# VH-VL binders against Iron-sulfur cluster assembly protein CyaY (cyaY): the designs that were tried, part 19

Target 1, 110 residues: Iron-sulfur cluster assembly protein CyaY (cyaY), of Azotobacter vinelandii (c1dj52)
Amino acid sequence: MSLTEARFHELIDDLQQNVEDVFEDSDLDVDLENSAGVLSVRFENGSQLILSRQEPLRQLWLAARSGGFHFDYDEAGGRWICDASGDSLGELLARVTLEQIGEELEFPEL
Below, E stands for the ipSAE of ESMFold2; O stands for the ipSAE of OpenDDE; V2 stands for 0.75 times the mean of E and O plus 0.25 times the DockQ between their complexes.

## First folded at step 11 (VH-VL; framework fv_miptenalimab)

Design s1 (from q4 with heavy chain Y102L; at its last look DockQ between E and O 0.35; V2 from the best seeds 0.00; counts 0 for: pae E 5.7 > 2)
Fold by OpenDDE, look of step 11:
Structure s1 (fold): chain C 110 residues (1-110), chain A 121 residues (1-121), chain B 107 residues (1-107)
Amino acid sequence: as target 1 above (110 residues)
Amino acid sequence: QVTLVESGGGVVQPGRSLRLSCAFSGFSLSTSGMGVGWIRQAPGKGLEWVAHIYWEDDKYYNPALKSRFTISRDNSKNTLYLQMNSLRAEDTAVYFCARIYLGSDFLFDYWGQGTTVTVSS
Amino acid sequence: DIQMTQSPSFLSASVGDRVSITCKASQDIKRYVAWYQQKPGKAPKLLIYYASYLQSGVPDRFSGSGSGTDFTLTISSLQPEDFATYYCQQYYSWPYTFGQGTKLEIK
């Protein structure tokens, strides 16, 4: 693993804050909870997204209705990439949000 | 302490129905990142995933069993159910109930001891 | 469906031995593999998830490796309590599927 523990923590903290900001700035009715490296997003319809820090693997995990996704940080691109699909975290968050609540939300490069 | 206890198993004839129950404690299915599911094991055979349900009541089924099996829950009783219809001899198995947890990559990290279902003429 | 081919089906070993069990997926499943231990009359126990992540409470003598199609469970030094049946599982796509199992017996 190329990331140090300190750098990984910093990246996760920034990522979770950025995701929170996107939802807070939206018109969506969302309940946000961030504790112990786990960011939970609860939508009005009861569905959720969960972003959790996985320190041993230096990964960010996303749980959605459609399943779990695992992201690695791409140093060259400065973004998180899903190890299965190759999609960026921003792209995947937008997709799962649309699938779960039928609303389009644009995420920045994350 | 997380515990799961299956019940409802027994001997039934082909074509009959049976409902299994799983009473669990030590966790809540209303908690984010939590789920419960069924996995079965025919005598002397391997493991087969049957179905599971997440905290938001989203249900997932083994496609081979979806038409005959229905998973449901009662949060007030912390109980999981499996309604099995049109039972066949090949449904003979030990049916395990297990917890799904995000911290274990949405895998089954706690299991009950299982309840035995025997389908025979 | 994704097929998980486990090898060997039977394995005899002695206490203190180093043993490896392999699982081959019918397609690229990245690291979405778990390993379970099951003793007679008991429920399976989760040992490893995401190919190499050790489940809490599992001894360090257990380890997992692999990516893509080939995966391995290794026990560095067998203990008496390790004689059991082991299963691999993929959770890359539905339906989740298991290997046929490896029965680890005492020599």
Scores: ipSAE 0.154, ipTM 0.792, lowest interface PAE 3.8, mean pLDDT 93
Fold by ESMFold2, look of step 11:
Structure s1 (fold): chain C 110 residues (1-110), chain A 121 residues (1-121), chain B 107 residues (1-107)
Amino acid sequence: as target 1 above (110 residues)
Amino acid sequence: QVTLVESGGGVVQPGRSLRLSCAFSGFSLSTSGMGVGWIRQAPGKGLEWVAHIYWEDDKYYNPALKSRFTISRDNSKNTLYLQMNSLRAEDTAVYFCARIYLGSDFLFDYWGQGTTVTVSS
Amino acid sequence: DIQMTQSPSFLSASVGDRVSITCKASQDIKRYVAWYQQKPGKAPKLLIYYASYLQSGVPDRFSGSGSGTDFTLTISSLQPEDFATYYCQQYYSWPYTFGQGTKLEIK
């Protein structure tokens, strides 16, 4: 299965909107910035999450305090899957958010 | 072309302080996802991460060093600093300045040639 | 902290040889390993990331492999400019840590 360039960017735009919506709907004070293909989430304690589209690889990369994670889109399952662990992006976002700020947020199955 | 140039090294007695500088060009710390940091190498030893700073002033330290070392920057001068206090003989090393870009897998991809710090009595 | 142990510490080889350097992590780090080359008196240079991806500008005689705890850097046909010290680095978990190095010298 070959993701087209247009499909890849559509999927990335959708996931970024979902991530922004989760934080916007929360009561958390979070600074959201989306520029140059990078979405950053800055927490009150100064730590961050960084989501970066990697078009040549057709991957999403997540940077968190605990490490870096690379995701392929699973078209059949409709979600982003970590290529090393098999965890979904939603599972990893929930885990790293809990680790960095102690808050349990629910992410859609991304 | 990306370049990083360290300066400020020298010989200093234990217990004293020293400030290192890193002048860089070919990129800007104002760019989202951009970071710079310090890695050191003691004589005959391997590499050890010291600290790094990201474009919005987020700072990360080697836990063993955070009580004595402070990283900072001046974006108008494209310069990174390392303030090293209460220096010990074990801090003797070459100190490298290096770039990290979050969009490129969070690794140090460009390095300076280093500046030497010697702590001796 | 995750410990990274390289083997061998020293390696003698001839131009044209195929050489391999290994790195062992103290826990499962998936594929979050990078390899660096450092020539005498020079700064390190990134060669390989994510266990097997070549950094831009690195010759294709360099390759990386492995996952979990055991990782290998391979040079398929050694050239004179490849005599250097090689380091692995994990970036699975903070703080990121380096192996102790493998010095590759001419026989």
Scores: ipSAE 0.016, ipTM 0.615, lowest interface PAE 5.7, mean pLDDT 86
ESMFold2 (binder alone), look of step 11: mean pLDDT 92; pTM 0.910

Design s2 (from q4 with heavy chain D105E F106Y; at its last look DockQ between E and O 0.70; V2 from the best seeds 0.00; counts 0 for: pae O 9.7 > 2)
Fold by OpenDDE, look of step 11:
Structure s2 (fold): chain C 110 residues (1-110), chain A 121 residues (1-121), chain B 107 residues (1-107)
Amino acid sequence: as target 1 above (110 residues)
Amino acid sequence: QVTLVESGGGVVQPGRSLRLSCAFSGFSLSTSGMGVGWIRQAPGKGLEWVAHIYWEDDKYYNPALKSRFTISRDNSKNTLYLQMNSLRAEDTAVYFCARIYYGSEYLFDYWGQGTTVTVSS
Amino acid sequence: DIQMTQSPSFLSASVGDRVSITCKASQDIKRYVAWYQQKPGKAPKLLIYYASYLQSGVPDRFSGSGSGTDFTLTISSLQPEDFATYYCQQYYSWPYTFGQGTKLEIK
């Protein structure tokens, strides 16, 4: 059963807020912008991460320097999973953050 | 400097096919978060979204047009395409290509001047 | 699909006037509304996004307001270059849809 639009938006909002919290609580110098379903994380070196709500597919997209990743919500696990790799969003965010700025940041289950 | 230039418009008979092109510069569809799409405007009418493609080659269509229209791209040429099949009179319109970037919140922030498609017997 | 009902379809006003254009969504779309300006033979130009944020380079005489289902574009003091057709757009969900447009003419 597919997510309703309202539930999907709620999940995305919660997810993006959680990601914001992780970066805000870190010692990293980041510029955060969250608007219209798009969370932008700009690092000091100019690189960025973009977490975008994709309404038609009920997905969360992660745009990083290394590429784009698509996440589906796993209702059973209560987490976002990459449709291609099976990796969790938390794992991917940690990896791309490390790749882009060389800093290790631990993300919770997202 | 972002620019988009549409071409390929013309007069065609119903049932025929036509392919539109949109050459753009100042940005690349290989850039994360980048997208380009088509919006059309019938004579004296409003705007209608047609289709969109993002940097990952993910495509989105107006459900009413999906069966007849196909959006594609050539990154090496920085060109967007719209293949239109089984054209109908109601497809007569100016076809605009426009850019969407995530930083623009899924908005069409840059537009071409459009190319005119006329479907008439 | 989400319908955007724009009104009025036509509006006559004079330079210096304060004018407002409204757009009603068929459902709650939060603030995911944009406004465009289009002049004859030209492509639309983005004016406002997220209901009330001005696009870069847009004069501050333009403003947007609203949330939920009712949205308004306001021009505080019309200038000669402001006579054009205006469109609202929702980007809350696919497919993106536009209002029917409002043609702002000189009185």
Scores: ipSAE 0.006, ipTM 0.644, lowest interface PAE 9.7, mean pLDDT 91
Fold by ESMFold2, look of step 11:
Structure s2 (fold): chain C 110 residues (1-110), chain A 121 residues (1-121), chain B 107 residues (1-107)
Amino acid sequence: as target 1 above (110 residues)
Amino acid sequence: QVTLVESGGGVVQPGRSLRLSCAFSGFSLSTSGMGVGWIRQAPGKGLEWVAHIYWEDDKYYNPALKSRFTISRDNSKNTLYLQMNSLRAEDTAVYFCARIYYGSEYLFDYWGQGTTVTVSS
Amino acid sequence: DIQMTQSPSFLSASVGDRVSITCKASQDIKRYVAWYQQKPGKAPKLLIYYASYLQSGVPDRFSGSGSGTDFTLTISSLQPEDFATYYCQQYYSWPYTFGQGTKLEIK
């Protein structure tokens, strides 16, 4: 069930738009930038989240203050899953956002 | 300022080994999203990716080279290494060390001056 | 592997000219193209990424365009320091591959 290059990039684009939508619908003061296929979320306190694509592995990579997390796409479940822990991307995003700025956000489609 | 300085090049006979070093400053490989890698350029030829490593020690190799080349790092010295074994004439090249930022993904935004490896033909 | 084919291999132009260099990918790579400049005896320098975004410190006479399989680097008014070899690179799919280069020389 290997992803093609085109499908991989489509899935990442969709995921990045979902993340942007969650932050835009929130009351949080964040700077969102999607440039060159990389989404950065900069918080007012100077910390950030970076969501990028690691194409050779067909992975989403999340860089956060607490570390880097690597996700494979589970086609059957329609979710990105951390290759080390089995956590969903939505759970990891919620966790690192809470850690970095003390705010609870939900990423229900991730 | 971001700087990268390669060393360890030289003239060697086929079948021998060399270890290249890259000392870098102005950034830390411990910073989330950072990576460093090696790109080479044979005389009169274009650029060829060799290998790179990210801040969590994830390593990626050109498949044609992975059986002979090993990338590693020493964070306490801000140093990247390339161990090159079983060298061949086609490995003759200038070897550049370059920085990758996660936001730049696979792009080399800062380069060293290179170190020359010559494998006797 | 994705092959990147540059044209022309050699380009002769005068200071002040507008020049364009093209790069064609063997398959659709969206906009995952970078351009590098390399002067003799020096390391390459990143100019353009994601087909059209200028790297910090690069003069705005450089521009990039294209998507899919056809990409162009344009220098709008050639300066003496722009005579160099230019490479495109795809970073859409592993392994990363470079074009063969375009040498830009003074006419």
Scores: ipSAE 0.020, ipTM 0.636, lowest interface PAE 6.2, mean pLDDT 87
ESMFold2 (binder alone), look of step 11: mean pLDDT 90; pTM 0.898

Design s3 (from q4 with heavy chain S32D G33A; at its last look DockQ between E and O 0.07; V2 from the best seeds 0.00; counts 0 for: loop humanness VH .241 < .308, pae E 7.0 > 2, grease 19.5 > 18.9, placed apart)
Fold by OpenDDE, look of step 11:
Structure s3 (fold): chain C 110 residues (1-110), chain A 121 residues (1-121), chain B 107 residues (1-107)
Amino acid sequence: as target 1 above (110 residues)
Amino acid sequence: QVTLVESGGGVVQPGRSLRLSCAFSGFSLSTDAMGVGWIRQAPGKGLEWVAHIYWEDDKYYNPALKSRFTISRDNSKNTLYLQMNSLRAEDTAVYFCARIYYGSDFLFDYWGQGTTVTVSS
Amino acid sequence: DIQMTQSPSFLSASVGDRVSITCKASQDIKRYVAWYQQKPGKAPKLLIYYASYLQSGVPDRFSGSGSGTDFTLTISSLQPEDFATYYCQQYYSWPYTFGQGTKLEIK
């Protein structure tokens, strides 16, 4: 069984809001833009993260300097999991943030 | 418009070195694109990834070529380079440079027309 | 390294035909597959990424499908400008590797 469009949108909206909150609550100088299911995080050094809603696939895509990552929602675990590595979105966001700006930022379970 | 133009190709003897250049325009590595890279194609053969460079000089190489090839960039000139050392006959190919963009799942969405490298005695 | 094996290496077809090209990966690469089109003397052009997503500007007669190890590029109704060589590519892990190519010729 797959997620409905409404449930998928709700999950993505919540996810992007949570990610946005983490960055806003941090001491990092970041520029955040959220429009039409795309959350862009631009760091002071010019690098960025892009979290985009992929509605046809019911996925969340993360674009980072180290590559692109595709996440499926695990209903049982209540979290987004990378289809390639099995890593959680929170873990991966922490890793790519560290790689791009050298700062450790803890993300909750997302 | 996005453009990439390769140069520096030519005929060289085995063991020699050659440096290729790729001048690109219509985008910036700091704001518009994730990176740029090199892909080569031997005569009548398929495509082979060589190397690419992302933001802040993060470099990734084909393991088979890493010991002889070095990728670099000059952002002030919007130019990508490929230093090729200890060239071999099997390095004969058309060398393409290409852009890596966020919107294309980190794949090569724009390519140059290529520059030809011929290694022969 | 991950090997990508395309089939067939050569394909003859007529305008209006439905054609399919397959690519088999040596291991499970999820959906990290791209398809390129290359015409003689020209650079490759990205058609499909993540197995089934059309690159911007690509006609919708092109489609991609598959997951795991078996992937397919389909042209629903072949047009004159579609005769070219096609390549699949995996970007699941480095080094990125390409299929050997499929040359699509006019019958």
Scores: ipSAE 0.188, ipTM 0.796, lowest interface PAE 3.2, mean pLDDT 92
Fold by ESMFold2, look of step 11:
Structure s3 (fold): chain C 110 residues (1-110), chain A 121 residues (1-121), chain B 107 residues (1-107)
Amino acid sequence: as target 1 above (110 residues)
Amino acid sequence: QVTLVESGGGVVQPGRSLRLSCAFSGFSLSTDAMGVGWIRQAPGKGLEWVAHIYWEDDKYYNPALKSRFTISRDNSKNTLYLQMNSLRAEDTAVYFCARIYYGSDFLFDYWGQGTTVTVSS
Amino acid sequence: DIQMTQSPSFLSASVGDRVSITCKASQDIKRYVAWYQQKPGKAPKLLIYYASYLQSGVPDRFSGSGSGTDFTLTISSLQPEDFATYYCQQYYSWPYTFGQGTKLEIK
């Protein structure tokens, strides 16, 4: 397999921090909570995004209003890629943020 | 309101099979991106994880039980199943059905009251 | 497999006491520990996750601490409803495992 347990957790910690940084640097009013290694982004309209880790599969999971999305880490590209669609995590986050709160936000490092 | 109700327990002879059911409500695996699983407890003993399943039919088993136990679900009925084959005396336990916490992959936040399986000659 | 060893197996205490239960992992599991409470004839109830976060509805007298291999559940002022068996669980690495339990009895 391409990732050790320790490397996997480090990569998830890093992506969660990046997502927090993007929302913090935005002018959006969101509540960010990292609890039990799970990042929750809560919007003013009551909807949320949940980024969690699925260690046995070495996957990132994103739960959004529109559904659940699973990502594998592409070590060559340094990005998380949706296993069903091929979209990057950044593309999916931008899409679901636009769908849930109508804001255009970019995640260029993801 | 989340509820889980187990059924299908009973007395069975060693070597036989039994199928447990768990009817759940207050959430949906597919639309809420949730998981459900089975934990057992032998009389006077501690808790042992058996298996769990996620909304896309991703299944995870205790390696010691995987050869004999199969987890499955029916989304149309909001029902989780545990097929137990080649039962042994050590499989005697209360079997609990539990939900995996939204945003956590392996943390059980709601539990049923359990169904008792007794493997007896 | 990661083994979770609880101490003590039995604990007698009085209402109002401060009690602590420990759990030791056979390897570094960071903070991926949960604690459950189980009363006789009842299902377990999640108390603490990620070593120290309280589950919704759990009284503040419960607290968790630790990281790495050593973890502690503390009840600051024991109430009559707290007499139960307590289990730790690791969820860092497959397969996920429970401690053997600590029975907390009335003195």
Scores: ipSAE 0.016, ipTM 0.615, lowest interface PAE 7.0, mean pLDDT 86
ESMFold2 (binder alone), look of step 11: mean pLDDT 88; pTM 0.877

Design s4 (from q4 with light chain Y91W W94Y; at its last look DockQ between E and O 0.05; V2 from the best seeds 0.00; counts 0 for: pae E 6.8 > 2, placed apart)
Fold by ESMFold2, look of step 11:
Parts: C-alpha cells; structure tokens; sequence
Structure s4 (fold): chain C 110 residues (1-110), chain A 121 residues (1-121), chain B 107 residues (1-107)
C-alpha cells in the first residue's frame, strides 16, 4: 500500500464528509449514519448505500443495490478510483443513486 | 456469533417438491450489507451456487435452476427458504446456507453444515 | 457463464511442503476471485477474497495472487490441518461459478 494509516483515515474522513454534504444539501429525505468507519445512506424507499473503510487494504468499499465496488485512492488525480472499471467514486455514486431512487445528484469532488 | 442451521432435507421421488429452511442468528437480513444464499454440492462433486437474496430483497439465481427454484425469507423469524419444485436426480446434493457480508466483499463468509437432499426412485 | 478451471485436480504433498494451486478463468475477471477450503464432511471456509486478501482468522501461510485470467493459491509450509479440498470462485458476473476443486492429500 502507498498510503500511511493516518493519511488513509484523513482521506476517508474527507470523502465521507463530502458525501454527507451532498445529501444534506439536496432536497432528499435521507438518513445518514456514520459509525465505526461505516457511512450508511438510507433513502425513503428503504434502499441504502454503504461506504466502508477497509483500513488494512487502504480501500474504500461501496455497497449498492447493483453490487460491491472497490476504490483505491489516486494521489495524482486526487480521487478514489474503482479498481475494476476505472470510474471515479463520484461517477459511481451518481449512477447508483439514479438507479436506486431516480434522482440526479452530482459528486463533483469525488 | 454468527450461526446458520439448515433443515428440511430428505429423500424424495423425482417430480416432487421440497422446501429447505435456514435459521440464522447473530445477524439480521434487514441490516444493510447483509445477504444469505444457497450453495449445493452433489456427492463427490464440487460447489454450485444456487441463489441468494440481499437485505433489500434483490434475488439472484443460477439460471439453470431459476425455473424450478424460488428463494424467499421471513425476517421476523430470521429464516431463509428454498422452494425446490420438479425435483430431478441431479438435484441430489448437500445444500448449504451461507451468509453474505459487505465486510467480506459480499462473499460467503459463514456457512451452515448443510442439509442433504436425495432424489431417487 | 465464466468457467473456472483448477489445476491440478489432485495433489499429494508432505507436511512442510510449499504448494500452489492454479485457477484459470475463461475470461478476464480482474481480481474477482475467492478461495475456499473444505475438509471432508464439513462446510467450506472462506480463505482469500479479491484475489489476494486474507479473510479474518486465516493463517498467513496462505496467500493468493493473480489478476485477469490466472490465479494462484499458495500454502508456504503445509500443516497437518491444511489437507483438504480447495475451490476457487469468481463473482465478477452472474452466475457465480466455482472451480472443480483441488484435493490436497498426504503423500
């Protein structure tokens, strides 16, 4: 792994705060819960997104209705990148939010 | 402490139906990031994925079995079911119930000991 | 469907040996492979996920490697409790599929 433990946690904290800010600034009624390194976003229709930090792996994992996704931090681009597809976290969050609740949200910093 | 216990196996004749149950404890299927599923193993053979269900009730099936098998759940009893219809000799297997957990990358991290289904004349 | 082909099907080895088991996917599955251990009469146990990451409680003598189509499970120094059947599994796309298994026995 290229990240120190402290840097990894700082990046995850920033990411989770960014996600919370996007949902809080929206008109959507969502339940945000952040506990033990896991951020859960529960929508009114009962579906969820789960963002969990995987410290030993230095990864962020996203669980969505469509599947599980694994992200490494790209220091050069300043973004979390899906290891399988090359999509940014912001692109995947936008896609899965649209799929799960039909709402168009942007995550421009992710 | 996660446990899964399968039941409902037995000896049946071809063409009959059988319902398997899996009682689980130490987690709830209503919890985000959870799932449960069925994997089977014919005598002396390898593992074959049957079906699983996620916490949001999304269901996924092995397409070879989808026409005859139905997965369902009862969250109030922490129980997973597999309804198997039109049983054939090739359905003879040990049927395992297994948990899916987001912390284990949505893979089967805890397994029951299995219940045996034998389809014979 | 993605086929997972294991080699060898049967492997005889002694305590202390270094052993490798290979799994080949019929298409590129990135790192979406898991390995399971199954002892006779028992349920499988998850060992390795995402090609190379150890499940909690798995000894560090187990390791996984590979990406794309070719994957390897390695046991660096066999212990008596490691004699079992090993399965690879892909979860890159549905249906999930397993390799046919590799039976590791005492020589």
Amino acid sequence: as target 1 above (110 residues)
Amino acid sequence: QVTLVESGGGVVQPGRSLRLSCAFSGFSLSTSGMGVGWIRQAPGKGLEWVAHIYWEDDKYYNPALKSRFTISRDNSKNTLYLQMNSLRAEDTAVYFCARIYYGSDFLFDYWGQGTTVTVSS
Amino acid sequence: DIQMTQSPSFLSASVGDRVSITCKASQDIKRYVAWYQQKPGKAPKLLIYYASYLQSGVPDRFSGSGSGTDFTLTISSLQPEDFATYYCQQWYSYPYTFGQGTKLEIK
Scores: ipSAE 0.022, ipTM 0.676, lowest interface PAE 6.8, mean pLDDT 88
Fold by OpenDDE, look of step 11:
Structure s4 (fold): chain C 110 residues (1-110), chain A 121 residues (1-121), chain B 107 residues (1-107)
Amino acid sequence: as target 1 above (110 residues)
Amino acid sequence: QVTLVESGGGVVQPGRSLRLSCAFSGFSLSTSGMGVGWIRQAPGKGLEWVAHIYWEDDKYYNPALKSRFTISRDNSKNTLYLQMNSLRAEDTAVYFCARIYYGSDFLFDYWGQGTTVTVSS
Amino acid sequence: DIQMTQSPSFLSASVGDRVSITCKASQDIKRYVAWYQQKPGKAPKLLIYYASYLQSGVPDRFSGSGSGTDFTLTISSLQPEDFATYYCQQWYSYPYTFGQGTKLEIK
């Protein structure tokens, strides 16, 4: 039995909040906007990351300059995993952040 | 325009089986995010969730009914089914079919008018 | 299972009145509550979802509030067509469950 819509929403909300916290706690100059299940991270250089809730697919989508990535929630591991690569969301966020602004940022298990 | 129309209700004796149908239009169960389900209402009583199915054939049941009821669909006919076995008097109710759409962040946004099932000896 | 307990079970009011119906969940269900309206011989109609969001086409005299365990449906000024039975529903976890209903009658 898959996730309920309520559980899915809760997981997405927690995820986006955790990502916001990471950026807010960093010394990076970022503009954060979280509305209607879409978290936008705008960097000083104008590039951005977009983490959007995809309710019909029960996925979290990450849009970066290098491309789009789709994540499923692994209940056994308690983390979000890219459906294509198997990479964790935390790892991928760290990578795309480095690619876009040249700064290393450590993300927790997400 | 979303519509759902239930059929198959009737009077049956305890222990018998009955299959309900729900023909729907205005949407497809092959569309991502779509679902349809059954909710029943005993005479003069409240609403009870029975089961629902999503576009990927992912099925969810009320645990109290899972052993006797089976939900299925035929996408080519845009029809939802509820196979009810070993019927009991307490299964007497109006059975509604309703649409679920994940994209709307809520359940049961469109309902049929229901079909009546009466189980009596 | 999560129990949804509505109160009152019956409510008499007059046109123009402000009325509130409450629903108490047996555990914390965040805001994953919907409200339905049902008239005799008709199917339920979705009014409110996610505790406080108004379904499209529903008059704004209807409103929902609450989080956690206590939820409220409010009709700011009753209209003749509002006399019906109302149900709350949770979809926090399976099985989905409904309140026992509140019948709103004309005084």
Scores: ipSAE 0.020, ipTM 0.702, lowest interface PAE 3.9, mean pLDDT 92
ESMFold2 (binder alone), look of step 11: mean pLDDT 90; pTM 0.922

